# Designs tried in a protein design chat: VHH binders against EKC/KEOPS complex subunit cgi121 (cgi121). Part 64

Target 1, 174 residues: EKC/KEOPS complex subunit cgi121 (cgi121), of Schizosaccharomyces pombe (q9p7j3)
Amino acid sequence: MILPLFPETQVHVFVYENVSNCAAIHEQLISQNPIYDYAFLDAATILYKKQVYSAIIRALEDRRDEQMKTKTIHSEVILSLSPKTEISSAFRQFSMTKKSKNIVVVKIDSKLTEEEEFERLDKLVEGNRVEFSDEELQKLIDFKVLKKNYKLDPSTLENPLASILSSIALRGYS
Short names: E, the ipSAE of ESMFold2; O, the ipSAE of OpenDDE; V2, 0.75 times the mean of E and O plus 0.25 times the DockQ between their complexes.

## First folded at step 7 (VHH)

Design pc2 (from pb28 with S31A; framework vhh_7n9e_1; at its last look DockQ between E and O 0.90; V2 from the best seeds 0.00; counts 0 for: pae E 2.7 > 2)
Fold by ESMFold2, look of step 7:
Structure pc2 (fold): chain B 174 residues (1-174), chain A 123 residues (1-123)
Amino acid sequence: as target 1 above (174 residues)
Amino acid sequence: DVQLVESGGGLVQAGGSLRLSCAASGFTFSAYAMYWGRQAPGKGREWVSGITWRGGSTAYASSVKGRFTISRDNAKNTLYLQMNNLKPEDTALYYCAAGLFPYSTDEADYDYWGQGTQVTVSS
């Protein structure tokens, strides 16, 4: 996928359910294995495609403007999902953990087609790929986690998209 | 109450220039991506240009690229469109729009719309 605002940057997003090897993936991320250079997100924290794309676009804009706070573009995506500026909080709240069961995986600066990137990623993730869609994401979300992460109240729970997108846009500027 | 108010339209000869403004109020301007669209008489709406929250990234329809420049001033809650080398086919009602999603050419993603300002380019 090519984002019109970043025409030289190819982005792919994949969703896996029933992942059996999150602990193994986590070990590879800790060891900084370059084959695992993706953003691995816990799907329990992701409700909308727009949520993920907003974080990606913010991370890319911050990279272009030399305002990144983390070491890689993929870690910057994880930070960009958060309403808070604290890096450790963002990772705790949104990143895949050893206990995660469903994940959203983001690849930025891909040199591969979606199908080629999927074939590479499929060797790393032991789970079932599902469509990156609001329909599938809604099946995997944990609304209690979403409410806590974005401090949603009853009125915002009726339309959480606006609150979520505002949080991503305003982090550090509100 | 949310308002988007366009200004700066008018009649101009082909090859001329105009600068459009869109004054925003009633919402947190810096949280929104901003857009210009246009509608020629009897035609559907056409996406023209977009700009991210703080102005770091811009994009243009191929028909206006190199001739139009979008910009914003978040301190003044104002969006701009500098239109150079205007052509008769640029004649349209120009309107601004705002959306929380940082960039989209799909009008379903926009939250607020202005009424528009008329631009008429004579041969």
Scores: ipSAE 0.395, ipTM 0.708, lowest interface PAE 2.7, mean pLDDT 90
Fold by OpenDDE, look of step 7:
Order: C-alpha cells, then sequence, then structure tokens
Structure pc2 (fold): chain B 174 residues (1-174), chain A 123 residues (1-123)
C-alpha cells in the first residue's frame, strides 16, 4: 500500500490471531534480529485501522523531519501509538509481548508486494492471518487495556476513535 | 461551540490571486487535519487540499496542484489557502473542514465544516 502523503514509501499491515510463537518472536526482537524488521503490536491494544495509520503517518513525518525519538521507523510507529512521550511506556502499552495471542504487524519501506511480504512474514509468525479491518480488530481488542492506554472514560467510550486520534496527534505537543 | 469561518473570497480576474482564511474555534485545532473543499455551481463537493496536524504534510487535487498552497498557523487557529493563477473553472464556494484522521479525501472522515466563502473568477 502507498500512502498519498508518502508516495515513495510502501507500507503493509497484517493481522494475525491465535499466534503460538509470540514468545519466540519477542526473543528475536530483543536480540534485534534484522529478519524481524517489523513493528509487532499487541492486537489487544488496537481498535481501528485509522489508529494504526495515524501512528504510521506520525512516524513517517517525524522521520522526514528528522525528529524521530527512537532508533527505527518501526519503533517510532509503536511510540506514535502512545499518548505518552516515554519510549518504554509506549512499548509496554502497545508492543507485542511474550503473552500476546493476537498481533498487528506493520512493515515500513517494503520493497515487496503485499503478497510477497506476507509470504516472508508468514515464515516468522505461527498463527492465522485475518483481514486488517475494524471489524476484525474489534474482535481482538481488550477494552480494559484500551481504556488504560488512552485514559478513556465513560464519556469517551462511545466514540473512542476521537480520543485515540487526538492522543496520537497531541503527543509531545500539549 | 465549534466554529469554522472562512473569509477572503471575492471576484477576481483570470490569472489573479486570492488568499482564503479559515478561523477555527471551539476545538483543539492542532489535533485536527484541515482541509479545503469547494462546490462549483451545478456540481458536487470537491476535495481541494489537505494539511496534517502540524502542517508538515500537504496534498492537493490534481486540478489545483502547482497553483494553490495550503498552510496553517496553529498559534492562531487559522487555516489558509493561497490561490494563484486562478481560472474560471475555479469558481466555487470554498469551505474548510476539520478531521482527526491526519489525511483523508473522504468527507465522511471530517468532523467539522465551515459555511464557505464564494470565489468567482471571471474570464
Amino acid sequence: as target 1 above (174 residues)
Amino acid sequence: DVQLVESGGGLVQAGGSLRLSCAASGFTFSAYAMYWGRQAPGKGREWVSGITWRGGSTAYASSVKGRFTISRDNAKNTLYLQMNNLKPEDTALYYCAAGLFPYSTDEADYDYWGQGTQVTVSS
């Protein structure tokens, strides 16, 4: 997929459910294995496609402006999901953990087609791919975690998207 | 109350220039992507331009690219549209809109709308 704002940057997003090897993937990420050059997100923290795309756009803008706070574009995506400026907090909030079962995987600067990238990623992830859609994400979300991450209250729970997108936009600027 | 108020429209000759402004109030301006749209007589609403939260990224419809420039001043809660080399086909009611998603050409993603300012370009 090509984002209109960044026509030279190809982005792919995949969703996996019932992943059995998150612990193994996590170990590879800790060891900074270049084969695992993706943003691995816990699906329990993602409710909307727009949430993911907003974070991607934020990260890409930060990179363009040489204002990234993290070392990689993928880690910047994870940071960009968070309303907090602390990198460690962002990773605790949104990154895949050893205990994760469902994940969202983001690839930035892909040189492959979506199908080719999927084939590559499918060798790393032992789970079932599902559609990247609000409908599927809604099945995987943990609302308790979502509420905590974005400090949602009863008045904002009816439309969490507005609060989420505002939080992403205002991180570090409020 | 949320308000978007456009200004700067008017009558101009072909090849002329106008600068539109959109004054925003009642919401956190810096949290929103801002957009310009237009509606010509007898035609539907048309997306013209968009700018992200901090104004770092901009986009334009092919029909106005190279002639129009979108910008914003978050300190003033104001959106701008510099229109150069105007053409008769640019005649329309120009309106600004705000949306939380950083970029969209789909008006379904917009949350707030202005009433518009009339731009008329004579041949």
Scores: ipSAE 0.878, ipTM 0.926, lowest interface PAE 0.5, mean pLDDT 95
ESMFold2 (binder alone), look of step 7: mean pLDDT 85; pTM 0.851

Design pc3 (from pb28 with G56S; framework vhh_7n9e_1; at its last look DockQ between E and O 0.92; V2 from the best seeds 0.00; counts 0 for: pae E 2.2 > 2)
Fold by OpenDDE, look of step 7:
Structure pc3 (fold): chain B 174 residues (1-174), chain A 123 residues (1-123)
Amino acid sequence: as target 1 above (174 residues)
Amino acid sequence: DVQLVESGGGLVQAGGSLRLSCAASGFTFSSYAMYWGRQAPGKGREWVSGITWRGSSTAYASSVKGRFTISRDNAKNTLYLQMNNLKPEDTALYYCAAGLFPYSTDEADYDYWGQGTQVTVSS
């Protein structure tokens, strides 16, 4: 996938459910294994495609403008999901954990087709790939976690997308 | 109440310049991507330009690229469109729009719309 604002950057997003090896993946991430150069997100924290793409776009802008707060574009994507400026907080909020069961995986700067990237990633993730869609994401979301992450209240729960996107946009700039 | 109010339109000769403004109120301006569109007589709505919430990224329709410049002042809740080297085919009602998604050329992603300001370019 090519984003219009970043035509030189190829982006792929994958969703896996019933992942059995999140703990193993997490260990590889901690060890900074380059084979695992992805943003691994807990699907329980993601409700919309636009949420993910908003974070990606912000991260890409920050990289272009040399204003990244983290070391890698993928970690910046994770940070960009958060309404908080603290990196550790963002990772606790949105990053895949050892206990995760469903994940969203983001690849930035891919040199491969989506199919090729999937084949590569499929060797790392032991789970079932599902469509990257709002319909599938809403099956995996934990609303308790979502409400906590974005401080949603009853007045914003009817349209959480607006609050989520606003939070992403205003992080560090409000 | 949400408002987008365009201004700066008018009659100008070909080759001339105009600067449009869009004053926003009633919402958190800095959290929205902003857009300019236009509608020429007898034609449909046309996307002209877009700018992300922080003003970091801009985009233009091929028909106006190199001639128009979109910008924003979040402190003033105002969107601008500098139009240079105007052509008769630029004649249209110019409107601004706002959307929470960082960038989209799909009007379905826009949340708020202005009423527009008329720009007329004579040959």
Scores: ipSAE 0.895, ipTM 0.938, lowest interface PAE 0.5, mean pLDDT 96
Fold by ESMFold2, look of step 7:
Structure pc3 (fold): chain B 174 residues (1-174), chain A 123 residues (1-123)
Amino acid sequence: as target 1 above (174 residues)
Amino acid sequence: DVQLVESGGGLVQAGGSLRLSCAASGFTFSSYAMYWGRQAPGKGREWVSGITWRGSSTAYASSVKGRFTISRDNAKNTLYLQMNNLKPEDTALYYCAAGLFPYSTDEADYDYWGQGTQVTVSS
C-alpha cells in the first residue's frame, strides 16, 4: 500500500490470530534482530484500521519534520498510538507481549510487494493471517484494554473512534 | 456550535489571484485535517486540496497543482487557499471541510462543512 501523502513510502499491515510463538518473537525484538524490524502490536488494543493508519501518518510526519522521539519508524508508530508522551507507557500498552494471542504487524518503507512481505513475515509468525479490516479487528479487540488505554468512559466506549483519533492527533499538542 | 465560515471569494480577471479563508469555531481545530472542495455550475463536486492536522503534509488535485497553495494557522483556527493564475475553469463555489482522519479524499469521512464562497473568473 502507498499512502497518497507519502508516495515514496510503501506500507503493509498484517493481522494474525491464534499466534503460538509470541514469546519467541518477543525475545527477537529484545535482541534487536534486524529480521524482526516491524511494529508488532497486540491486537487486543486495536479496534479500527483508521486507528493504525492515523498512527502511521503521524509517525511519518514526525520523521519528515525531524520530531521523532524513538530510534526507528516502527517504534515511532507504537508511540504514536498513545495519548501520552511517555515512551515506556506506549510500549507497555500497545506492543505485543509474550502473552499476546493476536497481533497486528506494520511494515513501513517496504521494498517488497504485499505478497512478498507476507511470505517473509509468515516465516516468523506462527499463526493464521486474517484480513486487516474493521470487521476482523472487532473480533480481536479487548474493550477493557481499549477503555484503559484511551481513558474512555461508558458513554464513549460503544463509539470510541473520535476519541481515539483525537488522542493520536493531540499527543503533545493541544 | 460548530462553524466553518469561508470568505475571500469574488470576481477576478483571468490570470489574477485570490486568497480564501475558512474560519473555524466550536471544535478543536488542531485535531482535524482540513480540505477545500469546489462545485462548478452544472458539475459535480470536486476535491481540490487537503492538509493534515498540523499542516506538515498537503495534497492537491491535478487540475490546481502548482497554482493553488493550502495552508493553516492553528493558533488562529483558520484554513487558507492561495489561488494564483486563475482561469475561467476555476469558477466555482469553494467550500472547506474538516475530518478527524488525517487524510481522505472520500467526503464520507468528513465531519463538518462550510457553506462556501463564490469565485468567478472572467476572461
Scores: ipSAE 0.493, ipTM 0.773, lowest interface PAE 2.2, mean pLDDT 91
ESMFold2 (binder alone), look of step 7: mean pLDDT 85; pTM 0.854

Design pc5 (from pb28 with A59L Y103F; framework vhh_7n9e_1; at its last look DockQ between E and O 0.90; V2 from the best seeds 0.76)
Fold by OpenDDE, look of step 7:
Structure pc5 (fold): chain B 174 residues (1-174), chain A 123 residues (1-123)
Amino acid sequence: as target 1 above (174 residues)
Amino acid sequence: DVQLVESGGGLVQAGGSLRLSCAASGFTFSSYAMYWGRQAPGKGREWVSGITWRGGSTLYASSVKGRFTISRDNAKNTLYLQMNNLKPEDTALYYCAAGLFPFSTDEADYDYWGQGTQVTVSS
C-alpha cells in the first residue's frame, strides 16, 4: 500500500488471530533481531484501521521532520498510537506482549509486495491471518483496555474513533 | 457549535490571484486535517487540497498543483488557500472541510464543512 502523502513509502498491515508464539516473537524483538523489523501491536488495543493509519502517518511525518522520539520507524508507530509521550508507557499500552493472542503487524518501507511480505511474515507468526478491517478488529478488541488507553468515558464511547484520533493527533502538542 | 466560514472569494481575471481563508471554531482545530474542495457550476464536488493537522504535509489535485498553496495557522484556527495563476476553469464555490483522520481525499472521512466562498475567474 502506498500512502498519498508518502508516495515513496510502502506500508503493509496484517492481522493475526490465535497466535501461539507471541512469547517467542517477543524474545526476538527484545534481542532486536533484524528479521523481526516490524511493529507488533496487541490487537486487543486496536479498534479501527484509521487508528493504525493515523499512527503510521504520525510516525512518518515525525521521521520526515526528524522529530522521531524512538530509534526506529516501527517503534515510532507504536509511540504514535499513544496519547502519552512516554515511550515506555506507549509500549506497555499498545505493543504485543508475551501473553498476546491476537496481533496487528505493521511494516514500513517495505520493498516487497503485500503477498511477498505476507509470505515472509507468515514464517515468523504462528497464527491465522484475518482481514485488516474494522469488522475483524472489533472482534479482537478489549474495550476495557481501549477505554484505559485513551481514557474513554461514557460520553465518548458512542464514538470512540473521534477520541482516539484526537488523542493521537494531540500527543505532545497540547 | 462548530463553524467553518470561508472568505476571500470574488471576481478575478485569468492569471490573477486570490487568497482564501477558512475560520474555524467550535472544535479543536489542531486535531483535524483540513481540506479545500470546490464545486463548479453543473459539476460535482471536487477535492482540491489537503493539509495534515500540524501542517507538515500537503497534497494537491493535479489540476491545481503548482498554482495553489494550502497552509494553516493553528494559533488562529485558520486555513488558507493561496491561489495563483487562476484560470476560468477554476471558477467554483470553494469550501473548506475538517476531518479527524490525518489525511483523506474522500469526503466521507470529513466531519465538518463550510458553506463556501465563490471564486469567479474571467477570461
Scores: ipSAE 0.889, ipTM 0.935, lowest interface PAE 0.5, mean pLDDT 95
Fold by ESMFold2, look of step 7:
Structure pc5 (fold): chain B 174 residues (1-174), chain A 123 residues (1-123)
Amino acid sequence: as target 1 above (174 residues)
Amino acid sequence: DVQLVESGGGLVQAGGSLRLSCAASGFTFSSYAMYWGRQAPGKGREWVSGITWRGGSTLYASSVKGRFTISRDNAKNTLYLQMNNLKPEDTALYYCAAGLFPFSTDEADYDYWGQGTQVTVSS
């Protein structure tokens, strides 16, 4: 996928359910294995496609403007999902953990088609690919986690999109 | 209530300039990407320009690039379009729009629209 503001940057997003090897993936991320250079997100924290793309767009703007706070574009996506500026909190709240069951995986700066990138990723993830869609994401979200991560009250929990996107937009400015 | 109110339209000679304003109220302006579109008589809507939340990124339709400049003042909740070197084909109703998604050229992603201000460029 090509974003209008970043025409030279190809982005792919994949969703897996019932992932059995998150612990193994986590160890590879800690060791900084370049084969695992993706953003691995816990799907329990992601409700909308627009949530993910908003974080991607913010991370790409920060990279262009030399304002990144983390060392890689993929870690910057993880930070950009958070309403808070503290890096370790963002990773704790949104990153895949050893205990995660469903994940959203982001690749930025891909030189491959979506299916070619999928073939590579599918060798790393032991789980079932599902469509990156709001319908599939809704099946995997944990609304208790969503409420906590974005400080949602009962009125916003019914339709949280605006609150979530505003939080991503306003991090560090409010 | 959400409102987007355009102003600054009028009649100008070809080669002239106008500055359009779009005053916003009823929502957190700095959380929204903002856009200008236009519609000439008997034509469909045309996307003109867009600007991200805090103004860090802009994009222009090729027909206006180099002549039009989009900008925003988040302290005043106002979006602007500076239009220079105007041509008769720029004659249209110009409207602003707002979208909470950080940037899209697809108007299906927009949440609010203004009513528009008429720009007429005579030759």
Scores: ipSAE 0.529, ipTM 0.797, lowest interface PAE 2.0, mean pLDDT 91
ESMFold2 (binder alone), look of step 7: mean pLDDT 85; pTM 0.855

Design pc6 (from pb28 with S31A G56T A59L; framework vhh_7n9e_1; at its last look DockQ between E and O 0.79; V2 from the best seeds 0.75)
Fold by OpenDDE, look of step 7:
Structure pc6 (fold): chain B 174 residues (1-174), chain A 123 residues (1-123)
Amino acid sequence: as target 1 above (174 residues)
Amino acid sequence: DVQLVESGGGLVQAGGSLRLSCAASGFTFSAYAMYWGRQAPGKGREWVSGITWRGTSTLYASSVKGRFTISRDNAKNTLYLQMNNLKPEDTALYYCAAGLFPYSTDEADYDYWGQGTQVTVSS
């Protein structure tokens, strides 16, 4: 898809459930294998499409303005999900781990159609692709993790979207 | 209480300029994307322009692109719309809106609206 704010940048987002090879993927990421040039997120930490897109937009803005804090646009997406400024914290909070079972995969600057990108990614991820929707994300979320990551309280838990988006927007900025 | 209060509207001749302001209060301004919309007589609401949280990204409707400039001052909790080379078809009630999602042309994603300020462009 094309974001109106960034017409020259194509973005794709995929969701996989029951992924059996997260540990293997994680090793490839550690080794910085260029074939794995994606943002791999733990689906347990993602509740809304708008959460992901907000992070993407923030990352793209930071790149455009030459203010990225991380080395790659995909790592910047991960950082952008976090209310914290620390890169290590953001990765711990939102990045796929060896123990992850469900993941959200983001591709920035794709030169391929969504279908073509899916075919490439499907060779890397051993799991079931599901729709990128709030409905499907809701099935995969760990609310305990969500509460921790965004410091949600009972007053915001009923509708955490506002708190999540605010946290993303206000990271390192007041 | 949340408030968005528009100002700066008025009567202007075609080719003239106006600068609208939207003063926000009651919410964390810098956490919201801000938008201008307008409603002409007998027509529905029309999206005019949007600006993201930090003010570094802007978008415009094709009908106003090159003539209007959206900006914001987060320190002042204020949104602006500089309107140049105004045309009679720009006549409308201009309102500002706020939404947490960084960008949307769908008003369903907006959380707060102003009451609007009238802009009338005469031939």
Scores: ipSAE 0.878, ipTM 0.926, lowest interface PAE 0.5, mean pLDDT 95
Fold by ESMFold2, look of step 7:
Structure pc6 (fold): chain B 174 residues (1-174), chain A 123 residues (1-123)
Amino acid sequence: as target 1 above (174 residues)
Amino acid sequence: DVQLVESGGGLVQAGGSLRLSCAASGFTFSAYAMYWGRQAPGKGREWVSGITWRGTSTLYASSVKGRFTISRDNAKNTLYLQMNNLKPEDTALYYCAAGLFPYSTDEADYDYWGQGTQVTVSS
């Protein structure tokens, strides 16, 4: 189910709440430490599993088709969440910052089982793992941020999923 | 109003070819993954093929792989299924579907459905 289009690509997604060391993680990301080669997203910007998987699928399709705009598949996931093509805007809007409290972490091209990847990641993140589910994501979202990032208005509030997914699909192709 | 309208069905002899079309309106076609399914007499619905919003990723049920080709033309808001080397077992009502999630074999993820076009393959 997770990736029928890319059956040879192992993907893991983890959610952490109450993360105390985002500043330390952020410094490792800036220094390009390969141990931290994940996409670290601010959970305040993520409402649905489908939102994350749509961005992952787009990033993988763009990589296969040689249309990536960023240097790594993980940075491409961050860009793929954005309705806009500008890379800096996408990172500002969706990436974990030093001030983040809850995060969603994506690993693409993993050579490890989910449990093995979790054991590795858990040594890096000081926080409480929760299930990657719409129920848990709903507890961590900031709806003001979501509305701003995707330009949601009253006509789309009853079905924000459709607006979010169409933004991911249409970026750069309108 | 959203509409998915299939056409191109009919009676064809075994070994023959047929091309189905699915004309879409009332939504932004290029934002949707598209699918073909079928329902044979006395059987439940069967997923046949799917294609991502830009048409560059496709998947097929094992029963049709190598014989059927899914494609789309986003400028014409149209989905296609080229069916070659048809067998009597391909006889079914063929329908198209659309889903905003970029790809899924789970019909719960689909948003819109066509009424279908009948394909009958005689021996």
Scores: ipSAE 0.599, ipTM 0.833, lowest interface PAE 1.8, mean pLDDT 91
ESMFold2 (binder alone), look of step 7: mean pLDDT 86; pTM 0.866

Design pc8 (from pb28 with S30K G56S; framework vhh_7n9e_1; at its last look DockQ between E and O 0.96; V2 from the best seeds 0.00; counts 0 for: pae E 2.4 > 2)
Fold by OpenDDE, look of step 7:
Structure pc8 (fold): chain B 174 residues (1-174), chain A 123 residues (1-123)
Amino acid sequence: as target 1 above (174 residues)
Amino acid sequence: DVQLVESGGGLVQAGGSLRLSCAASGFTFKSYAMYWGRQAPGKGREWVSGITWRGSSTAYASSVKGRFTISRDNAKNTLYLQMNNLKPEDTALYYCAAGLFPYSTDEADYDYWGQGTQVTVSS
């Protein structure tokens, strides 16, 4: 897809459930294998599409403005999900781990169609692709983790979207 | 209480300029994307311009691109719209809106609206 604010940048987002090879993927990421040039997120930490897109937009703005805090656009997406400024914290909070079972995968600057990108990614991820939707994300979320990551309280748990988006927006600016 | 109060509208001749302001209060301004919309007589609401929460990105409707400039001052909780080379077809009630999502042209993503300020451009 194309984001209106960034017409020259194609973005794809995929969701996989019941992934059996997260540990293997994680090793490839550690080794910085260029074939794995994606943002691999733990789906347990993602509740809304808008959460992901908010992070993507912020990351793209940071790149454009030459203000990225991380080395890659995909790592910047991960950082952008976090209310914290620390890169290590952001990765701990939102990045896929060896123990992850469900993941959200983000591709920035894709030169491929969504289908073509999916075919490439499907060779890397051993799991079931599901729709990137709030409905599907809601099935995969760990609310305990969500509450921790965004410091949600009972007053915000009924509709955490506002708190999540605010947290993303205010990172480094509070 | 949340408030968005527009000002700066008025009567201006074609080719003239106006600068609109939208003063925000009652919410964390810097965490919201801000927008200008307008409604001409007998027409529906029209998206005019948007700016992301940090002011990093801006967007414009094709009808105003190159003539209007959106900006914001987060320290003052104020949104601006510089309107140059105004045309009679720019006549409308101009309102500001706020939304948490970084950018959207869908008003369903907006959370707050102002009452608007009237802009009238004469031939």
Scores: ipSAE 0.901, ipTM 0.941, lowest interface PAE 0.5, mean pLDDT 96
Fold by ESMFold2, look of step 7:
Structure pc8 (fold): chain B 174 residues (1-174), chain A 123 residues (1-123)
Amino acid sequence: as target 1 above (174 residues)
Amino acid sequence: DVQLVESGGGLVQAGGSLRLSCAASGFTFKSYAMYWGRQAPGKGREWVSGITWRGSSTAYASSVKGRFTISRDNAKNTLYLQMNNLKPEDTALYYCAAGLFPYSTDEADYDYWGQGTQVTVSS
């Protein structure tokens, strides 16, 4: 996928359910293994495609403008999901953990087609690929986690998109 | 009440310039991407330009690129379109729109629209 504002940057997003090896992936991320250069998100925190793309767009703007706060574009995506500026809290709240069961995986600056990138990623993730769609994300979300991460009240939990996107937009500017 | 109110349209000679403004109220302007579109008589709507939340990214339809400049002032809740080297084919009703998604050329992603300001370019 190529975003209109970033025509030289190919982005792919994958969703896996029932992942059995998150602990192994986590250890590879801690060791900074370059084969695992993706953003691994806990799917329990992701409700919308637009939530992920908004964070990607913000991270790409910050990279272009030399305003990234983290070391890599993929870690910047994780930060960009957060309504708050603290890097450690963003990773705690959104990143895949050893105990995660379902994940959303983002690749930025891919030189591969979506299916070629999937074949590479599928060697790393022991789980079942599902469609990156609002329908599939809805099945994997934990609404209690979503409420906490974005400070949603009961009235907004039925249609939280605007609150979530506003939080991503306003981080550091409110 | 959300409002987007365009101004600055009018009659101008070919080769001339106009600056359009879009005053926004009733929503958090700085969290929205903003857009200009236009509709010529007897034609469908045409996407013209877009600008992200903080104004750091802009894009233009090929028909206006190099001649039009989109900008925004988040302190004044105002969107602008500087239109230079105007041509008769630029004659249209120009309207602004807002979308909470940070950038899209698909009008289905837009949340609010203005009523428009007429621009007429004489040959």
Scores: ipSAE 0.483, ipTM 0.770, lowest interface PAE 2.4, mean pLDDT 91
ESMFold2 (binder alone), look of step 7: mean pLDDT 85; pTM 0.853

